# Ledger of designs, part 33: VH-VL binders against Pyroglutamyl-peptidase 1 (Pgpep1)

Target 1, 209 residues: Pyroglutamyl-peptidase 1 (Pgpep1), of Rattus norvegicus (Rat) (q76ic5)
Amino acid sequence: MEQPRKAVVVTGFGPFGEHAVNASWIAVQELEKLGLGDSVDLHVYEIPVEYQTVQRLIPALWEKHSPQLVVHVGVSGMATTVTLEKCGHNKGYKGLDNCRFCPGSQCCVEDGPESIDSIIDMDAVCKRVTTLGLDVSVTISQDAGRYLCDFTYYTSLYRGRGRSAFVHVPPLGKPYNADQLGRALRAIIEEMLGVLEQAEGDISCCHQL
Below, E stands for the ipSAE of ESMFold2; O stands for the ipSAE of OpenDDE; V2 stands for 0.75 times the mean of E and O plus 0.25 times the DockQ between their complexes.

## First folded at step 19 (VH-VL; framework fv_durvalumab)

Design ul5 (from ug1 with light chain G93S S94H; at its last look DockQ between E and O 0.92; V2 from the best seeds 0.85)
Fold by OpenDDE, look of step 20:
Structure ul5 (fold): chain C 209 residues (1-209), chain A 120 residues (1-120), chain B 108 residues (1-108)
Amino acid sequence: as target 1 above (209 residues)
Amino acid sequence: EVQLVESGGGLVQPGGSLRLSCAASGFTFSDYWMSWVRQAPGKGLEWVANINQDGSYKWYVDSVKGRFTISRDNAKNSLYLQMNSLRAEDTAVYYCAKELPYESWAFDYWGQGTLVTVSS
Amino acid sequence: EIVLTQSPGTLSLSPGERATLSCRASQRVSNSWLAWYQQKPGQAPRLLIYDASSRATGIPDRFSGSGSGTDFTLTISRLEPEDFAVYYCQQYSHLPYTFGQGTKVEIK
């Protein structure tokens, strides 16, 4: 009996400011072309750079797909490496989005925790990916910035009980091309799934004792 | 069968107030986002406001911000639109509309609408 | 806001003919988050297509939607007498949600 495919949702951001093309969405599209193997049902979405859209869309995606993992991809203009974010933050959102909107409370979830860590061991993921010998450098971060990237990440961490990841990518061609970013995302997500499965197995064993 | 029935429309002077109601039936009302959409006489459609399942999120078109308030009572399967400081340009048929679930935010069911006329 | 421009403004056709309606967005509509509605005089709009190409429940197969990005099309393969109406496109990719100005399909 073919094991039911487990759903994975991956998102990238649409255009913002002077950036007509967002490297994160390009990377996600390349990932979609590559796929995550036959055992994974991959769903991809472009996210407008809008707080309200994120507030509605992210919970909806969790509900619709019941995914084992949601991975958000964003671009960092300052990044020279692919960066795995470990933590999302609830407060400090002051920047206006593409709709000239900002949450009045400057927070993501009212009365939510100050920060939420991903349940994925990002250090382990980074180590494993690095061992693969990709032509892309991967690093770790504790702060995704106080804008739509972190807002999205925190929302997903909150809704998914930590079963989320955020990956920052450099601008397209600086230094990596679309193909490189797609391959990097594939490798990262595959390793994330492996680490997540291992962690769940460990918890299950602890509860049986 | 899904039914949406609007009420509360009428003639009002500029600066006046009206409260529109929409009674919903035939579906689990509390599971869906709801919208108000208006149509001026002989004109196209304009989205006005929407509200999520529990009322924690309310969104508005800019032209009505600060004047209109969308709300819902899930126990009564009812959607509301409080309209204050009404203007002539608010004259329209107002429709309540059910949104599709998840990420498909189109309007799959509409009421027959209620006419709001703002005139001196 | 995203401005949706529909064309033509009026389409005069006979029953049995093919109707092609265009909706152009001023900017990219993410994830093909575009809907089509039919409105007859004195009636509320009816959903025909959502997510650019998904047919709503109860909608005949003569209605089809296509497109992505900024360009979307509604096709009525064979017009029935009841299909003469005004058609609106709507995007829900960005707030505020916006409608096109409509295309009137009228009998020739």
Scores: ipSAE 0.857, ipTM 0.929, lowest interface PAE 0.6, mean pLDDT 95
Fold by ESMFold2, look of step 19:
Structure ul5 (fold): chain C 209 residues (1-209), chain A 120 residues (1-120), chain B 108 residues (1-108)
Amino acid sequence: as target 1 above (209 residues)
Amino acid sequence: EVQLVESGGGLVQPGGSLRLSCAASGFTFSDYWMSWVRQAPGKGLEWVANINQDGSYKWYVDSVKGRFTISRDNAKNSLYLQMNSLRAEDTAVYYCAKELPYESWAFDYWGQGTLVTVSS
Amino acid sequence: EIVLTQSPGTLSLSPGERATLSCRASQRVSNSWLAWYQQKPGQAPRLLIYDASSRATGIPDRFSGSGSGTDFTLTISRLEPEDFAVYYCQQYSHLPYTFGQGTKVEIK
């Protein structure tokens, strides 16, 4: 049957601290140049490192685009691999953002679940991408930290009923350049869409979202 | 026809209080974030505060934190700014402004403003 | 906090001429989240351009915006008598939201 075009939103983070360059945003810009094929409408945003802006922006993006998938990309300063995060956490947000602010409730969503798993099978995605033979190593994590990365991820998982993913990338050139990261993101997201489509087709009653 | 009408401005002493009101019409008030923006006489524009659709988020410029409180009553299509501990530098025309939806947060409609003068 | 610096401070031109107004940000403005407003004496500001280049509803084609990052431009292709006013840029990517100091466009 004829398939509608899929809307996919991908975000990177803006500058944090004294660093004017964030590898996650550079990688997302490289992804935008490559695209995700003619069947996908790709929408790209840079997220300022501000809790309040995340609280307003993420729901707005879900509402505006009604996306099939939202992928958030962040930098992990000590990482040497590209990392897929399995879940996001609601509480523990005490670190100050670029405006020296943190949420008064210290949580993403009052009365929300303590943790939300992505509906995407990250182990399957990791295995499929690794089998493709890219020159980028991909690993799995269950803890995105308790700062803007995890805050953004949980907010998006909550709003999108689990149809979100978070990808951590290492700093630019350590060891991967922008082009490698962009190609890795494209491969990862294409496999995520494939896994998500297959899982949806295998669920007869949709109780597991 | 979108209309925003401010009221409640006037002359007050330093340390005094005023409450500004903004009556909205011509759009679904509860669907939008709303802002207060001020302009000192002969000067430029300064964003003061905004509030989301149900009032659960209220954001302020640092110079007014702890002194000003933004609020709204969606049943009355009204936006408010409670201003306490007023200072001479708060003297300005105060505008009520509607924000665009989604991710484009510019101010697409403005009231004509109400003058607040803080003078001994 | 992002400081927006507009230039020139005053632009003196005749009707029919092209006006070019500049806005420079102290830090990069994310996603081109920058707006332009027009203000006449005794009146409220009017939104002209949002997201750097999108015209607001009812704004004539002679107004256009461009730029990204730290450098933004408002162009009025052919000045009309009603266009002599003060123009402000405003960023909404980083809290607090901030305005430039204004450029006055006046009749030569």
Scores: ipSAE 0.793, ipTM 0.898, lowest interface PAE 1.1, mean pLDDT 91
ESMFold2 (binder alone), look of step 19: mean pLDDT 93; pTM 0.948
OpenDDE, look of step 19: ipSAE 0.715; ipTM 0.884
ESMFold2, look of step 20: ipSAE 0.789; ipTM 0.898
ESMFold2 (binder alone), look of step 20: mean pLDDT 93; pTM 0.951

Design ul6 (from ug1 with heavy chain S56K; at its last look DockQ between E and O 0.88; V2 from the best seeds 0.74)
Fold by OpenDDE, look of step 19:
Structure ul6 (fold): chain C 209 residues (1-209), chain A 120 residues (1-120), chain B 108 residues (1-108)
Amino acid sequence: as target 1 above (209 residues)
Amino acid sequence: EVQLVESGGGLVQPGGSLRLSCAASGFTFSDYWMSWVRQAPGKGLEWVANINQDGKYKWYVDSVKGRFTISRDNAKNSLYLQMNSLRAEDTAVYYCAKELPYESWAFDYWGQGTLVTVSS
Amino acid sequence: EIVLTQSPGTLSLSPGERATLSCRASQRVSNSWLAWYQQKPGQAPRLLIYDASSRATGIPDRFSGSGSGTDFTLTISRLEPEDFAVYYCQQYGSLPYTFGQGTKVEIK
């Protein structure tokens, strides 16, 4: 019986500041071209650098697709590697977005936890991806910053009960091109799905005992 | 059948206040974002404000910020627009509009509109 | 804000002809989050197309939408007498939501 296709949602960000082209969105588009295999229903979205849009859109995506995983991709000007974020934070959002807006409370979710960890073992993912011998270096981070990236990540972690990931990518060409980033995302997400499946299997086995 | 019925429009002096109401029926009102859109006489359409399902999130066009307040009562299937400090440029037909669900934020149903005239 | 510019301002055609309406955005519209509306005199707007190319419920097949980024098009394949109206595009990819100035389709 062909296992029903499970939905995966992947997002990238639109233009921000001097960046007319956001590497994260380009990478996601490359991923879309590549796909995640026949067993995965991939949905991709561009997210504007707007707090209010994120607040509306992310919950809506969870509701619409009931995804097994939501992966958010962002660009980091300081990054030289593809970075897997382990944790999202609720407070500290003071920076203005493209609409010259920031949350009045400077937080993502009112009365939400201070931080939320992804349920995905990012260390395992990083290790597995590294063993694949890609021409892209992958690293781990505990802090995605206090701007739209982390805001988006926390939102999904909160809504999806930890079934989310955030991947920072370097700017295009510094050092990786679009194709490299797309391939990296594919590999990363595939490993994430593998890790999730393994974790679910382990839980199921423990409940049968 | 989905129905949206606006009320509360009328003639008001500059600086005055008016409260618009929209009565919704034919759908689960509490499940949808709602918007106000206005149209000045002989002019195009302008989005004014919207509100999410539980009223927690409210967004406004800049020209009405600080003057207009959108609200809803889901128990009454009603949308409201409190308009204060009204200006001549606020003169328009005001439409209540239902938004599509999820990420498709277009307006699939509209009321007949209510005319607000701000004049001395 | 994203400014939407519609063209032409007025389109004069006969029943049975093809109508092509353009909507150009000053900035890229994310995810092709663009809608088209029809408005007849004395009536509220009616949703025709959402997400650039998705036809709203009850809308005839002769209406179609296309486009992405900054350029969007509404096509009426064969104009019916009831199709003579004003058409508006609207973006919801960024706040504030904005409308085009409208295109009037009138009978020649």
Scores: ipSAE 0.644, ipTM 0.868, lowest interface PAE 0.9, mean pLDDT 94
Fold by ESMFold2, look of step 19:
Structure ul6 (fold): chain C 209 residues (1-209), chain A 120 residues (1-120), chain B 108 residues (1-108)
Amino acid sequence: as target 1 above (209 residues)
Amino acid sequence: EVQLVESGGGLVQPGGSLRLSCAASGFTFSDYWMSWVRQAPGKGLEWVANINQDGKYKWYVDSVKGRFTISRDNAKNSLYLQMNSLRAEDTAVYYCAKELPYESWAFDYWGQGTLVTVSS
Amino acid sequence: EIVLTQSPGTLSLSPGERATLSCRASQRVSNSWLAWYQQKPGQAPRLLIYDASSRATGIPDRFSGSGSGTDFTLTISRLEPEDFAVYYCQQYGSLPYTFGQGTKVEIK
């Protein structure tokens, strides 16, 4: 009754503001070239920086692929490390998107929880990836910044019962190039899949979130 | 057999109103986003508005925001477009269209259209 | 907004010939979310291709689509009499969704 291979969806963001070439999408394209091995069906998408599109697209990707894991990758102009986000937040969305739109409610899901934690142990993933000796520094955060990145993350955590992750990358060349970011993403996602493979817990009794 | 049948077009003066209807059959209407697309005489196509499965999300092209309202009645398998404050440039054939599911939002089935003419 | 420019404006060919229609976007179309439609006089458009290269249900294999980014192509390998029509490309990668101005394929 189960699929023979695991489906993984990975997204990057399209252009916005000063990011005519968005590092997150470039990194995801490098990941696609590398792949995640023969046991994983990898599906990649570029997300337009549009709240309305995110609101429609993210649930559709969960429905279409029934993925074991959805990883969203975004750029952080202020960061110099690759950052794993522990949780997404429901409220505080005041920034305008590429269509000059902002949700009137300023939230992702009306009456939804204030925050949703990923079920992925980000501390464990961060420690394991750091041990691999990559030339990319990986850190942890609890605040994805209340724009399309955090909006996307919360929406995905809500729809996927916490089986989602968000990875922030710095801009290209500041300090990492595309190849470094792609290899870092592969390593991070491989560790995330490892953590999920080992997890046996069933949280269906908490579905009234 | 998927079928979409538009009605409610006609001649109206600038500033007037019309309500377009689209009757759907041959598919589970409530499972799909639906759109209105228009075509001015002798011109190309313009997407006007769409609406999600339960009617919670409604998107519009800028030129009609505040004047047009898309709606649906899933019990009647019907899509609607309320058109207020009509202008000459709204003159077109209006098509009802079904969108593909998931992330591929092309229009796989179209009605035959209903003509709206806005003139003095 | 993404502007789609189709070329040529008119393509005059005989039945049995190969038609090649071009659609160029002013910005990258995310995920190759681009469709092709056929429209005959007095009729609604008919979906041929979606997501740049996927044939819609019931579309014969003489219709094929290709391309990504800003450059997309519709090919009709062997024109049939019923293929003489206007063809439109349409993007759904960014709001608002937009159509090209059309390419008319007519009998030489």
Scores: ipSAE 0.751, ipTM 0.880, lowest interface PAE 1.4, mean pLDDT 91
ESMFold2 (binder alone), look of step 19: mean pLDDT 94; pTM 0.952

## First folded at step 20 (VH-VL; framework fv_durvalumab)

Design um1 (from ug1 with light chain G93A S94H; at its last look DockQ between E and O 0.92; V2 from the best seeds 0.68)
Fold by OpenDDE, look of step 20:
Structure um1 (fold): chain C 209 residues (1-209), chain A 120 residues (1-120), chain B 108 residues (1-108)
Amino acid sequence: as target 1 above (209 residues)
Amino acid sequence: EVQLVESGGGLVQPGGSLRLSCAASGFTFSDYWMSWVRQAPGKGLEWVANINQDGSYKWYVDSVKGRFTISRDNAKNSLYLQMNSLRAEDTAVYYCAKELPYESWAFDYWGQGTLVTVSS
Amino acid sequence: EIVLTQSPGTLSLSPGERATLSCRASQRVSNSWLAWYQQKPGQAPRLLIYDASSRATGIPDRFSGSGSGTDFTLTISRLEPEDFAVYYCQQYAHLPYTFGQGTKVEIK
């Protein structure tokens, strides 16, 4: 009996400011072409750089797909490496989005935790990916910035009980091309899934004792 | 069968107030986003406001911000639109509309509409 | 806001003919989050297509939607007498949600 495919949702951001092409969405599209293997049902979405869209779409995606993992991809203009974010933050959102909007409370979730860590061991993921010998450097971060990237990440962490990841990518061609970023995302997500499975197995064993 | 029935429309003077209601049936009301859409006589459609399942998120078109309030009572399967400081340009048929679930946010069901006329 | 421009303003056709309606967005509509509605005189709009190409429940197969980015099309393969109405496109990719000005399909 073919094991039911587990859903994974991956998002990238649309254009913002002077950036007509967002490297994160390009990377996600390359990932979609590559796939995550036959055991994974991959769903990809483009997210407008808008707080309102994030508030509506992210919860909806969790509900619709019941995914084992949601991965958000964003671009960082200052990044020279692919960066795995460990933590999302609830407060400090003052920057206006593409619709000239920001949360009145400057918070993502009212009365939510100040911060939420991903349940994924990002250090382990980073180590494993690095061992693969990709032509892309991977690093770890504790702060995704107080804008749409972190807002999106926190929303998913909150809704998915930590079963989310955020990956920052450099601008396209600086230094990596679309193919490199796609391959990097595939490798990262595959390792994330492996780490999650291992963690769930450990919890299951602890509850049987 | 899904049904949406609007009420509360009528004639009001500029600066006046009205409260529109929409009674929903035939589906799990609390599971869906709901919208108000209006249509001026002989004109096109304009989205006015929407509200999420539990009322924690409310969004408005700019022209009604500060004047209109969308709300819902899931126990009563009802959607509301409180309209204050009404203007002539608010004259329209007001439709309540059910949104599709998840990421598809089109309006799959509409009420028959209720006419609001703002005139001196 | 995203401005949707529909063309033509009026389409005069006979029953049995093919109708092609265009909707152009002032900017890219993310994820093809575009819908088409039919409205007859004195009635509420009816959803025909959502997500650019998905047919709503109960909608005949003569209605089809296509397009992405900024350009979208509604096609009625063979017009039935009941298809003469006003058609609206709508985007829900960005707030505020916006509609096109409509295309009237009338009998020739």
Scores: ipSAE 0.426, ipTM 0.797, lowest interface PAE 1.5, mean pLDDT 94
Fold by ESMFold2, look of step 20:
Structure um1 (fold): chain C 209 residues (1-209), chain A 120 residues (1-120), chain B 108 residues (1-108)
Amino acid sequence: as target 1 above (209 residues)
Amino acid sequence: EVQLVESGGGLVQPGGSLRLSCAASGFTFSDYWMSWVRQAPGKGLEWVANINQDGSYKWYVDSVKGRFTISRDNAKNSLYLQMNSLRAEDTAVYYCAKELPYESWAFDYWGQGTLVTVSS
Amino acid sequence: EIVLTQSPGTLSLSPGERATLSCRASQRVSNSWLAWYQQKPGQAPRLLIYDASSRATGIPDRFSGSGSGTDFTLTISRLEPEDFAVYYCQQYAHLPYTFGQGTKVEIK
């Protein structure tokens, strides 16, 4: 009768191109040090920047952990804020990965929907996190950029029936350090879990009518 | 008891073809990714190809891409490797291997291997 | 492609001694997704360690793995006569999956 702990999977990306250090993985490692409290089993992974590996790894993580939520963290060199992505897109994948590969179909999922929205209300999460007064600015986006970030996000949304999120972080020190990013991720994920629990409670409540 | 039994090896001239088979038993074959790994005589190991549970993903090392085709028949619990345009450097013992599930993709069970010799 | 370089090439020891085998990767191996295998003459490899430090089913506790990033170690705390074999490391984090060239552990 013990209530099971919530499983949450959080990923960052490995090195790509000329960058041996990826802020997203650093931020996820800081999150792992902080944890998500005693009620959450947090599992972290570094995703190699390889389409084929994403195609195998993401479904495997969903199957192994049966997570309540999977959050993918990526770096955006252009960003100055932490960005919550509302949806992932199926097509347009032309950039070569670390293996000099790209999908022949240029798609995440053959004949899949053109886009998948997260079931997480990102506007609500952004508002709730901003109310907390973090020293990190949080914004919203609808376009994760048609490379490994968006590819990973779509794949995860597809396999997890929308129970996934993507968070873009700026490069380290531009303007946030690793500790700030880790604390921001923790706050964001805690609010995402809260929004998910409220939505599930509303559905369950309707059964009593 | 998990068993993997390879067959179909033999002597072939350069440019020739062979089809390797691997018969699996003692586990639910359709639940696992499967690999071919080869070992040239007196040499180390080289991963060749793998295939997911339903055959929708097939991955190859570059040296065999376009020449080798991995496949599986889950109704027969069998893994296959079709090898075309064989070269002398393809000479090796070919092992069928079962991968661990989920994210730990090491090879936990191997067959005994079947020898492929490519020689004039 | 990640190159795994094993050291030493050959390790000559007596039963009862400790063996320490090294595997160095040309790039960081994500998530410590590295395995160790034992291979005896005329036999297929046997999985010993996966994910750098987890023992496979049925592997005695004298075998242990450690390391992360680019440097990984297999330790056999007390060699038994059946442990004289070739040992390979293998990474499965980055395509293509690759093996080290092997370390032969042989009886003095």
Scores: ipSAE 0.787, ipTM 0.897, lowest interface PAE 1.1, mean pLDDT 92
ESMFold2 (binder alone), look of step 20: mean pLDDT 93; pTM 0.951

Design um2 (from ug1 with light chain G93S S94N; at its last look DockQ between E and O 0.95; V2 from the best seeds 0.84)
Fold by OpenDDE, look of step 20:
Structure um2 (fold): chain C 209 residues (1-209), chain A 120 residues (1-120), chain B 108 residues (1-108)
Amino acid sequence: as target 1 above (209 residues)
Amino acid sequence: EVQLVESGGGLVQPGGSLRLSCAASGFTFSDYWMSWVRQAPGKGLEWVANINQDGSYKWYVDSVKGRFTISRDNAKNSLYLQMNSLRAEDTAVYYCAKELPYESWAFDYWGQGTLVTVSS
Amino acid sequence: EIVLTQSPGTLSLSPGERATLSCRASQRVSNSWLAWYQQKPGQAPRLLIYDASSRATGIPDRFSGSGSGTDFTLTISRLEPEDFAVYYCQQYSNLPYTFGQGTKVEIK
C-alpha cells in the first residue's frame, strides 16, 4: 500500500528593489526540479516581497496543504554560507516592502509571543548535512533580521506551531551556483524531515507511558 | 446558488458620504475574503478594497485610503463599504465580489452592482 | 503596481472562429496568479480562468488560459454567439490587485 504522500511547502522570494532575480527563488526552483523523493508531495511558491501578501498567503498555504513542514528560503546579501534560522521574532518591522508598506504596529502578530523557536533541531540538521560532504557550507543563526524574511518565518512558526524552517542563501554565484543551492536545500529539508519524524516518535512513546 | 446583492448606491454631492451594503447567500460567508470592485461608466475595472474572514485584515487601493472603510458582519452575511469625502472620480458601479479560497484570489462570484454618482 | 496591458483593443471575428487574447504584465506575475473575466453589457463580470490556466466552475471547455511570468493568453477555440463581450485579465500576485484595460470581442 503506497504510503500517503506528506505535503511539504517550500517558498522563495520574488524580486526586491533593483534585483530582478532572487537567489532564494532560483534555489527553490532547482529544488523543485530535484524533488524530495516519492514519499513527499512538494509544493513550491514564489512570495512577493510584501507584508500584506505574506499575511494572507502563509496562513492560506497551511490551511490548503496541511503540510508536515513549511520551509521558507530567503537571500542574504551578507551571507557566504547557507544559514538555518532557529528563531522568528514578532516585533521590529520598520522597513518598507515593495508596496512602500510596513505594519503600523511594526509587529507580525498582534499579542503574539515575542519570539518563536522552530521545533526542528537545527543544530542536528546542520551536523547531519555537514557529514554528507556537500560542496556547500551550512551554518546556524538565531536572527533572520527584521524584514520580510523574519516576518514570513514568524508567521509560519505561529500558524504551524513551530513546524517551519527558514533558510538563508547567499546571492547567486557568491559563492554558490543554482545547482549547488538546490542540492543543499534538498539535503537540508530531507534531514529536517528526518529530525521531525524522530521527535514525533519520541513524543508518542512518552504519551504511551 | 451563490448570490450577492449590493445596495446603498445613489446620487451624492462631492464631499458627501454613502454606505454600500452587500447581502450574501448560498455559501459560508465567513469562510471567504470579500472584495469591492468598481467600474466607472464606460471604463474598466478597479479593485477598491478587500477584507478577510474575521475583519482583522483590510486592504485598500491608494486612491480611497483614509476615505473608505470596508467591514463585514458575518452574522448577517453582509459586506459593507463606508465611503466618505466622495469625489467625482469615485463615480462608478460598485460590485461586491467573493474571492476564491487559499492562494487563488480571483473573484468567482459578483453582485449585479450598485451605481454611485458623485456630482454637484 | 503591476500594469496589465491587453491586446488587441478590439477583436472582430465571426462565430466559429478562434479568438486569441493577450495580457502582458509590466512585471512578473508570481505563481501565475492571473485571472480572466468576461463582461457583457449591463452585467457583472464573470470569472472564466484563474491561476492562468484553471477553468472556473461551469465555464465551457472552449475557454482556455495559458502563460506565465509576464505573458498570458486567453483562447476561445470556437466562438459562440454568446461569447461576444469584453474580456479582462486581472493579477492577484501583488497589491493592489489590477485589471487590464479589456479586449472587446465583437461580431464581424
Scores: ipSAE 0.862, ipTM 0.929, lowest interface PAE 0.6, mean pLDDT 95
Fold by ESMFold2, look of step 20:
Structure um2 (fold): chain C 209 residues (1-209), chain A 120 residues (1-120), chain B 108 residues (1-108)
Amino acid sequence: as target 1 above (209 residues)
Amino acid sequence: EVQLVESGGGLVQPGGSLRLSCAASGFTFSDYWMSWVRQAPGKGLEWVANINQDGSYKWYVDSVKGRFTISRDNAKNSLYLQMNSLRAEDTAVYYCAKELPYESWAFDYWGQGTLVTVSS
Amino acid sequence: EIVLTQSPGTLSLSPGERATLSCRASQRVSNSWLAWYQQKPGQAPRLLIYDASSRATGIPDRFSGSGSGTDFTLTISRLEPEDFAVYYCQQYSNLPYTFGQGTKVEIK
């Protein structure tokens, strides 16, 4: 009997403001071309920059795919490295989305925790990826901001019980091109899956006692 | 057999109110987002509002915000649209529609519609 | 708001002919989240195609959808007498969800 392929969902964001092109979606499309190997069933989505759409879409993706990991990719206009976000935050959402909407409660989940850490050890992932010698620098952050990126991350962490990650990418060509970002995402996600599978194995072993 | 049956349409004066109902059968009503879609006589289709499984999310087209309220009663398999402060522009056939699950939010089943006429 | 513009407004054809209906969006429709509906006089719309190219349950394979981004097409490979109707495209990528103005397919 063949073991089921691991489902992985990776998202980028759609246009925002004047720009019709979002580097995060371009990077995710490059990742899709590369793939994550025959053992992974990769599903990619472009998320419109709309709080209400995120509130509906993220739970639906978790339910539809039952994924082992959901990775959200967003652009940071000021960044020059690829950044791994350690946690998402529940409150402080005041910025208007593309529909001129913001949550009335200013939070992702009413009465939810102030922050949720990913169960993925981002320090370990960053270290492993750096030792691969990529032509892309990878760093770590604890604050994804208080807009659609952080909103999406928290929602996914909450719904997926921490089995989610957020990766910020710089704008295209500043300094990395689409191909570099796609290869970086592939390497990062492969290491995330490795770290996650090892952690699950350790827990399962302890429970067998 | 999926069935959606609208009722409550009729003739009303501007500024008046109506409550539309939609009785659902043949599927697990509480598992799906539901929508109202309207069509003015001889015109095209306009999405009006939708509501999630437990009624915690309710979304509206701008022209009806503050005047219309979508609701549901899962124990009765029923969808509702409370329409207040009606205007001549609200004259239309109103359809109850079931949305596809997950991320494919097209309308796979429609009722036969109920006509609302708001005279000027 | 995404405005969907359908062309032509009216398509006059004979049974057996191929029909090609166009839907153009004012901005990109994410993930090909676009549907096609058929509506006959006095009836509710019927879902034909969702996600740009997936046929709804019970829809014959003479109906096919294609396209992405801003340009979408519904093709009826060989018109049957029951296919003369109005066709609407609809996007569910961005709020508010919107429909095109319709294309009437009529007997020449």
Scores: ipSAE 0.755, ipTM 0.889, lowest interface PAE 1.3, mean pLDDT 91
ESMFold2 (binder alone), look of step 20: mean pLDDT 93; pTM 0.950

